# Designs tried in a protein design chat: VHH binders against Regulator of G protein signaling rgs-3 (rgs-3). Part 55

Target 1, 363 residues: Regulator of G protein signaling rgs-3 (rgs-3), of Caenorhabditis elegans (q18312)
Amino acid sequence: MWRSYKAETPELADETQEVDLNLHDSSESDHEGRQSRSASITSSTSAPASNDVTLQVPITNSSATSPTPSTGSMYFIAGMFDGKEKVNREQPPMPTTDGVEYPRAASWAAGNCANVLNDDKGKQLFRVFLFQSLAEENLAFLEAMEKLKKMKISDEKVAYAKEILETYQGSINLSSSSMKSLRNAVASETLDMEEFAPAIKEVRRLLENDQFPRFRRSELYLEYLEELLPRSYAEKWAQSFEGLLGNHVGRHHFRIFLRSIHAEENLRFWEAVVEFRSSRHKANAMNNLGKVILSTYLAEGTTNEVFLPFGVRQVIERRIQDNQIDITLFDEAIKHVEQVLRNDPYVRFLQSSQYIDLLSKLK
Below, E stands for the ipSAE of ESMFold2; O stands for the ipSAE of OpenDDE; V2 stands for 0.75 times the mean of E and O plus 0.25 times the DockQ between their complexes.

## First folded at step 20 (VHH; framework vhh_5c3l_4)

Design n3 (from m1 with G56D; at its last read DockQ between E and O 0.38; V2 from the best seeds 0.65)
Fold by ESMFold2, look of step 20:
Structure n3 (fold): chain B 363 residues (1-363), chain A 126 residues (1-126)
Amino acid sequence: as target 1 above (363 residues)
Amino acid sequence: QVQLQESGGGLVQPGGSLRLSCAASGFTFSDYYMSWVRQAPGKGLEVVSDISGSGDSTEYVDSVKGRFTISRDNAKNTLYLQMNSLKPEDTAVYYCARVKVHEFSSGWRLDWFDYRGPGTQVTVSS
């Protein structure tokens, strides 16, 4: 049974309310060691595309007002619609950080891709990612459909619908049924937007299930977040191990340090247990993750092996064998792992060039 | 200084309803994800529902979806669980808990609890 508790001391707890907790994952080694977008598998092999992510996310959905799009965005949008068969593929500009606070940018990774697409700076950053990934046509198609929707029925609307089909039918990989629906919708004189829905839905699914997870893990997004990170956030990591571990940028730098001393396995385990706990409303996923964590991190002789006090692994094995898997399965193990990380590597990280150089760059 | 106190449990017949409340103090309530968790006799711990600080995002375990509704009143620092169509399987001690949240590349992740109340008993029997 579990009991209420308080933070250890005010100095260890007082950083936390909103300022130094950030709502996004590390992008680097967490995903090299396991497949994070399926409900399964930590692995040292390369990661494949993932399935849809659940919608259980903290939202900062109104802390920033969106600026008007005056430079970069308008020119890029217009450039996407130039010509009949070849879109003008000039590289889109990076969004500036002007007027963007860290919590706003961190929120772009939350939930589904609507969060990033509904923010003018986030959408532009995602567009840069898609360009660099040779997948910009998917977003451009959806933008063209939104423009088409807003046009009144006219010869201009009919001509634009045909232009969209000509521009994108060879570059967007739709199923044959969705492509047929798109062609039929373009032929309609009423241009009923519900007839475009199959194609729109399929392209949104590709963005949501493949490109958005890759964006969230990208170095491009992580670097943008780091540029926005207040120095005060990083300074508080010296008093809050929990603040360091819970922040995407902080955990990224801590991982790099841990690799340099050949001690990353405890962090990888910690991350896997947090993913396990976060799957708590999907019983099959949680059960599968529990088994994968046991075989990946607690099995003897693997490079991922985490060493635990006597008996702890055996209790976990027995509970899994008896189908007694709940959110507490790894509580004793992760308590040990957190102590190991806190007592030595964390202290060494705070004295390392990795942390000190980061602080010198931050504002 | 963080305190959570549940109330509203009791004995109810199958098909009945109960409304649980949790009074929160010692922290800025609206900044935190909150959970209802339960433990049935001889069973493990189950997270019944989570709710975001603003109240805009909710999630439920499958066995209660459509029957239970989590909500919060941030002006009163109070978390609620409306439980309808109760079944004997819902018999448990119900706890109100504050959730740790971490920023991951896969989105934010709801981790373990840092504080919880003493719990309130819900018994569903004929």
Scores: ipSAE 0.735, ipTM 0.910, lowest interface PAE 1.0, mean pLDDT 79
Fold by OpenDDE, look of step 20:
Structure n3 (fold): chain B 363 residues (1-363), chain A 126 residues (1-126)
Amino acid sequence: as target 1 above (363 residues)
Amino acid sequence: QVQLQESGGGLVQPGGSLRLSCAASGFTFSDYYMSWVRQAPGKGLEVVSDISGSGDSTEYVDSVKGRFTISRDNAKNTLYLQMNSLKPEDTAVYYCARVKVHEFSSGWRLDWFDYRGPGTQVTVSS
């Protein structure tokens, strides 16, 4: 049961506590006093001069006859990657947005590759991505292996295993060991399904560690999320800066705007601090990320320099130096950056064509 | 109004057990990640454990793995921390906290806490 994580926009409780700042006007007068001192100190001197050393570097015109480089015809054996067979590849159809709510699609990025593969629409979107990335064979192989596992008829199962090997042996990137195991499994009259396990594991690992991370950051996935984004979500960003930053689509559009005004470093810093805080169960990861954030965003003269109050930076530097790194390390810094973003860039973003055009596209 | 209230702290001997509870109110409890955090005397704030809204995902700091178990009862709006094999180094004020979560291209990220309870003292001493 995929419970829809409703990003509840926190109702800002308007606790206008009227802090009655009774400015007691205590007038006290006190007078004193004096002193003058003058000190004078003087000193002086001198000028020295001249020397003109005109080093006449002689322009020796040596007409070195450039030897005609023999055009060794590097016959680039361009031959064997017959990239021609991929020309007639039909792109898989895009999944429709029908029956898909934004939280469902957003959840595909929340965990591991299984989250997207176990969802029919997510799996189809991921298939399109894999096709565009020339990696669709990995998913097709896994599906074929699942089909093979469900087969009961021995002769048909053996025939299908041979077909799988023939189809994928040249297109999937398997280790020599896994490929050997796969070939042995298919060559056996008694298909031992355990001999397929190395290949399955390796392909799953490729999807998990390479393709799935790329999918999550792809324009394809972002566009699909944007199509699912309710207009009401975007409208709430006008009231909640946190809601804007917390949403993948919102933050993307805000980033484009920030880039246009040369203020993207603030958002990058914010993202880095969130990543730091998300690593809170891993002391070594926090320590490393803390140091990287310091060097990337808080060091003077960096390309991503974020302007902080001097005292805030010094506290961070001292705590890192003293190995006093915990989840609170950047609390004052992030508050400052968020305030900077709220006061000008956020207000301008809400008035920008970037935000207005987004609202006009949403249903 | 969002409220979090911890209970179940106390004095325990090394090797003993405690069960902390946190009563939550004023929000849809099942929609939020929850955390147990602790602060030992003279030390920084340490996140002990996190749990997803459904309870299907849990994370622990390495020092408590295999000893502590975070759980939740969404029907009772209650967060729990079962602490077994307690050590003197577990002595701290323990806080229940609601976690902010953000959507990232690299996955969802747990951020800071928007609400935290007043805390409950846990003391492990002989």
Scores: ipSAE 0.812, ipTM 0.966, lowest interface PAE 0.5, mean pLDDT 87
ESMFold2 (binder alone), look of step 20: mean pLDDT 84; pTM 0.855
ESMFold2, fold request of step 21: ipSAE 0.632, 0.669, 0.665; ipTM 0.860, 0.874, 0.870
ESMFold2 (binder alone), fold request of step 21: mean pLDDT 84, 85, 84; pTM 0.857, 0.863, 0.859
OpenDDE, fold request of step 21: ipSAE 0.785, 0.785, 0.782; ipTM 0.961, 0.961, 0.961
ESMFold2, last read: ipSAE 0.616, 0.694, 0.676; ipTM 0.858, 0.872, 0.879
ESMFold2 (binder alone), last read: mean pLDDT 85, 85, 84; pTM 0.864, 0.862, 0.862
OpenDDE, last read: ipSAE 0.794, 0.784, 0.787; ipTM 0.963, 0.960, 0.961

Design n4 (from m1 with S105T; at its last look DockQ between E and O 0.21; V2 from the best seeds 0.00; counts 0 for: pae E 3.7 > 2, placed apart)
Fold by OpenDDE, look of step 20:
Structure n4 (fold): chain B 363 residues (1-363), chain A 126 residues (1-126)
Amino acid sequence: as target 1 above (363 residues)
Amino acid sequence: QVQLQESGGGLVQPGGSLRLSCAASGFTFSDYYMSWVRQAPGKGLEVVSDISGSGGSTEYVDSVKGRFTISRDNAKNTLYLQMNSLKPEDTAVYYCARVKVHEFTSGWRLDWFDYRGPGTQVTVSS
């Protein structure tokens, strides 16, 4: 029973950046008029010639004693990038796999950063990733802010707010505006929690837009998923090519194999077509992705050239040219590529050390 | 055997409403993303709306946002599309489809359809 992963589609936050095109109609009128000049200049011609001069530069053998270059100790002023060597940074413990099923862990990548942060094991794994990425202070700051929010108004709360500022002001990457707001909030005898909101929002945005995307594609996350992968899932890949490609861990191992046989472009094309189809509600995105796929994978002489029947490529080119782009644009192409992958690379993969070694590691 | 059967199509005036239904059988309905897709005469296939297995996530093509609502009753194995403020441009054959989903490092991706119903005709005309 393939429990269909309830992939909650990430609500792409419609950041309608209202680009306030304040077309400031600066009407400035200025007049000035000035003048004339004409100049004409002309002409001339000439041609000349020839000469072949064979200059026999003599090979004078002068044995110049190469002066011993004084090893000027380039004191590389290792500029004090006082990157505060977080020398005594203790790595957070890895979360155990106890009580975690593969679908749970896979769901951490399915949505936004809140999905991983709201899960105790996911949050801990993400903490390890942030530590490895030198960004653990972002999560620690948010947790401190949550603790502060739960405190009652007291001298203790004010003291804790000061401690937060002192701890994180040099380690979190905040805008000058957010940092100023944070400082003002802490300087106030009446802690207004709204003054912390800009800093919290900015740190959350950093996690969401940078760290979380990196976490999802990290080796750390992949390894954790592989440890959770039931052997039965991998065994089913021998019966289902679609099951192999549809699974993140399976597709990763298949990619490694395809790379070894110089056939990875087929999988990249498949992934690009899936991305194209996933953009099905965004006409502009679909149109752009369609053109990128054509130029990247179907153009002659490209590094990622996928070999298609001539007629299939021509139909795609024509449809793109005619702006007849819909979800079906690559249907014949992807069927062909899937057939190619099924007939040889897939069969070889199932017999490969890559697959066999994976099976031997799984429980 | 997987079966999908659409109903509720018909002729309606501009500004009118229709509710499409799709009866699903032969699989665990709650485990799959479902789609409504449409094909207008002489046009390509357009995905109108998608809904997650739980019904917690929905997505719409821009042309139907605020007018159409996709929903599901997993206890009844039924997918719905409430269509309000219908326009002549909404005239199409509407299909219910089961969606393939893949795991990606950049998030889950909705792919093609492994099953699709025979469709129901929706005609919006004066």
Scores: ipSAE 0.789, ipTM 0.963, lowest interface PAE 0.5, mean pLDDT 86
Fold by ESMFold2, look of step 20:
Structure n4 (fold): chain B 363 residues (1-363), chain A 126 residues (1-126)
Amino acid sequence: as target 1 above (363 residues)
Amino acid sequence: QVQLQESGGGLVQPGGSLRLSCAASGFTFSDYYMSWVRQAPGKGLEVVSDISGSGGSTEYVDSVKGRFTISRDNAKNTLYLQMNSLKPEDTAVYYCARVKVHEFTSGWRLDWFDYRGPGTQVTVSS
């Protein structure tokens, strides 16, 4: 029998029950659903952007106001930054919080983008995010494809398919092969939805791998969550370090506090390890993320270096070199980092104006 | 004190089936995600499958999808893994594991196992 931890409290488990209904059964593969939790997990056809964000956990409030190109030559960036002006740029309406409880909204970030796209309020919030990121055409294309799918074969369906091609071929970012498949599908006039699948899959992959991770860390989503956050959730952070770090709003406020004392590096590492563990069913993604975490946070002399007890980094290095990567890879490191955060910064955060002022504003 | 005990392992021919059980005690079983984790000789741990506290959400590693089914009986505090169409690659020690702190309200889980049982050996060979 193993004795690594004491039993966890039921209150923290209760706070997380609502997100276990995460959907990943979209037209995309289950593999892509797990990869979407890591902005730095690379597929065979893309590479991480060279942007100034952290490699694995971008700053919560950054990248919400405009898109950046995140992948290279496989996809054309036409229509987003080609200098073409989009006229009539009025933002879609923000979804109201009416009838939305925090666990429902928090679940939009869980798993893959199917959760947010299958919720009427979540989808509208994601649409606002995409509009602000100059990428709303990607969602609009998928919505048009769903409408087309539901139409019976008719002159109206053929005309609509041609309208979709005319509307989006200059604005959505597809590979040459996917664009050819889309044109051929429309030209065939049989309108077999299987022929549209390459384009649909590629746009869903872009949403899943690039835009959804940015949405999850966006100021837009954070502000929506904070409006919904019950005071009772935030009050429970005083008895649960894991509850604080597991809550997106809580982590945001804790990060602000940690920055004020120049101690954010341990939280950044913690977030990266959580993402590593979330890739547990995708061996290639987990292996890659483990290597990225080592080079980003644990290599001597990096700007993000986390300091560990003697020998801990070296064991991780040897395991990675020997291809012995499993979910336990960072166990000793994360135990140390959690202890460092729990023993001092967490206690000080609970006494800080950052936490106290937040509690005063919550209902 | 948390106790987990696996059973149901054994020797089986390729294409055969086994059902693993895990008896749990010492905690409120329905509050926790549970997992089956396996380890082949000389290899690292592989998380085979997860199941939510209610049993309503399951996930599987790609190599076992369609062949393995995780389930739980919260009234009996028991976790199960039905393994069908077994392959030699499935040979491993299988552990029942409790997930530390699941279903964060922030949209991702802190997936770390705080307890596991002693394991049960599954051997698939002709």
Scores: ipSAE 0.293, ipTM 0.715, lowest interface PAE 3.7, mean pLDDT 76
ESMFold2 (binder alone), look of step 20: mean pLDDT 85; pTM 0.863

Design n5 (from m1 with S105M; at its last look DockQ between E and O 0.24; V2 from the best seeds 0.00; counts 0 for: pae E 3.5 > 2)
Fold by ESMFold2, look of step 20:
Structure n5 (fold): chain B 363 residues (1-363), chain A 126 residues (1-126)
Amino acid sequence: as target 1 above (363 residues)
Amino acid sequence: QVQLQESGGGLVQPGGSLRLSCAASGFTFSDYYMSWVRQAPGKGLEVVSDISGSGGSTEYVDSVKGRFTISRDNAKNTLYLQMNSLKPEDTAVYYCARVKVHEFMSGWRLDWFDYRGPGTQVTVSS
C-alpha cells in the first residue's frame, strides 16, 4: 500500500546527495521581517523587549495594514530613557564558518530548537538573531539556568539565583504562576530546581513557538548557510528538481526567480504542505493546517490560489469534510504543483542570472 | 534492494502488550530515521513514532505517549515498537517505514517515507 504510493512518484526516494543535504519544515514566504533586519517593529520583537511597555501596545496591537506614525515616534523616544533598555548595545559576534559543513548548519533548522541550541556555532548564530530581534534575554536566561544547575549549593549559588531573578523578572514573558514559582524558588534559598522548571519550560516554549521559526526563515541564517554551500551542491540542482526544492538556499533563490515571473504561489503551497506533514504527530494541528491550506491556496477565488486538475480540490475538500485527514491528504495536489514547477520555471531558473550568479559566488 | 519486514503482531486483550519488530536490509540502517505508521480499518495513515539513526531522538503521537516505546538495535538492523496497555483503538496494521533523509528530519522530506514493509496486524479485543 505505502510502497505503491511511493513508487508512483519517481522523483527521488534514494540515498542520493539531496536526501542527506536538504532540510526544511516551515513556510518561507516572508513579507517584511527579513528585508529590514534592523529594529523594524514586529509584534514578536517589540512585545518582550522590555522597552516602554505602556507605550508599545498601540503599535504592536495594530501592526497589520495601517501604521500609526505618532505612536511609533513616541515608542522610540520612550525606549531611549527606560532603565532596563539595551542602550548602547553591541551585537554579539557572528560565529565563524570554521569547521562547519553545510549539512551540519542545515540541521540546525530541523525538528525543534534543541538542535540549534546543542551546537556551539548554531547557538551563537541564534544568539545574534535574538539580539537583532531584541529578544536575547530568553536565551541568556536559559544559559543562566544551566549555569545555576551546575553550581554546588553554596552562598554563591544562592546569590546567583537572586541575580538571575533581578536581571530577568522584568524582561522575560512568563505567566503569573511561573513567575511566582521562580520567585519562591529564589526566596527559599533551598534552590530546588523543580521549582525553576515552569519558568524554564515557558521560555523554551517562547523560543520554540515564536523565535525559532523566525530564525529558520531569517536572512541571517540563510546568509550563513549560503556561505557554507558548496558550488558542487548547487550544480547538482540542474540534475535534481527535488534537490533544489529541498535545499534552503536553493529554495530562496528559486523563490526570488518565481517572484520575478509572478509565479510564487506554487512554491508557497509546496512549503505549506511540508509544514502540514511536519505536524503528523499532532492530529488537531494537522487537521487545522489542512483546512487552512484548503482555504488559502485551493479555494476558488483566493489571491494565493494554485490551479489544479479537475476534481483534485474536490477530493481534498471531501476528505476534510469526512474527517479523513492524514499525511497523504495533499499528495495529488503537490504532485501536480511539482510538475508545474519542474516543467517550466525550474528549467528557466537554471538558465537565469539568479542561478548563474549564485554559482559564481559559491566556493 | 531495500527490504523491511515487520513481525510480532497478533490478537491481544485490552491492557495487554505486544512487541513489534522490523528486520531491515539493503541499506545502512544506522544512517536513517525510522518510523512506525499504522492504519486502522477505514481510517487514514497515522505516524505513531519516529526514531533517529542513532536512537537518541524519539517522537510519539499523543495517543500512545507513555504506552509505546520505539527503539532500534543497529547491530541487528532491527527496529522495535514495545506496545503496552493496549486499547481497542490501537487495532491497526502497523508498518515499519524508512524516512527519506538520513540523519536529519525536515518537514516534507522527513514525512515522505520511501520504503515500508508489508505490515503486521495488531488486533486488540476482548
Scores: ipSAE 0.309, ipTM 0.722, lowest interface PAE 3.5, mean pLDDT 76
Fold by OpenDDE, look of step 20:
Structure n5 (fold): chain B 363 residues (1-363), chain A 126 residues (1-126)
Amino acid sequence: as target 1 above (363 residues)
Amino acid sequence: QVQLQESGGGLVQPGGSLRLSCAASGFTFSDYYMSWVRQAPGKGLEVVSDISGSGGSTEYVDSVKGRFTISRDNAKNTLYLQMNSLKPEDTAVYYCARVKVHEFMSGWRLDWFDYRGPGTQVTVSS
């Protein structure tokens, strides 16, 4: 019974980043007209020649007495990086893998930060990541705000709002505007929850745009996924090269192997082409990525040079030059690279300690 | 065997509407992203729209936004493209395609097509 991997393909969050191109058309007109001057200056010529002067620099042996290096006590002004040594930070517990299947955990990297935050195990893993990244206060603040929102208007609610401000005002990186709004909200006897909205929005934005992307690519997340990886998945990689590359844990191990044999550039190129193809609804992005791929992987003498048949490279170069960039631009190139990877590195990988050790760790 | 078969193409006047259908068979339809792609005469292949397996996520090329709607009926194994306000520039062969998806640390990525239908001709002309 081949349980169909319902790859619940995560909803691609429509990052409609409204780049509010506020083209402030500062039309400032200033007129000033000033003047003319012409100056002409001229010409001249001259030539001259020759002389060979063989300057015999005399090797004077002056026995310069080595001055005793005064041990200038470089007072390392240990600049008070008042990095508040979070000295007594207790690491949050790692979530167990109990009741978590691989597809569930894989879905946390899909879409937006809400996907990981709405999952109890995902949220806990993300909390651990934030702790390691010295950013746990962002999540804690949001949770405190959610708690505050659920409280009825009372002296207790006012007290809790003050506690939130006191706790987080020095630890969360808020804009001056958002911080002012937060302070005003807490100073108000009526606790208008709308005044908290700027701070909440800013912290959510920080999580979404910085911390969550970092979490997705973190070793912590990869290790958790590897622990959840069924052995059967890894075993199938022996029969499916595509399955290996299509799985981020598999691809990670394959990358390590490729690095050991100095063939990682092929996988990097493959990943770049996948990224290129993924940008297929954004013409400008596709065009830019196409050019970057050419310069990074296909230009002679690059650090990541991928060897392609000469004709394949020329076609790509010509199409980019002619602005004939579409989703097919790298089809022949990627086919060639995949064949190269399949014929030798993949076969060797399946026989490698990298793959065998992985299989031995998996349940 | 995986099969994709497009239908619903034809000749339409500018401003008109067409609804394309793609019948899918030989695989679990709901497990795959599906795409509509088109190729105009003398132009490259353009991805028009993508839809997730559940149908919850959709994406469009800018030129068709607000005019085209991709949808699917997983119970019928059928992909649809509703095309409204058609323009001469929409003239192309339209293909239904099954999309490869890869897991990346930065998120899921839509890759190339492993299967594509024979296509259906859409002609927008006065």
Scores: ipSAE 0.755, ipTM 0.949, lowest interface PAE 0.6, mean pLDDT 86
ESMFold2 (binder alone), look of step 20: mean pLDDT 86; pTM 0.876

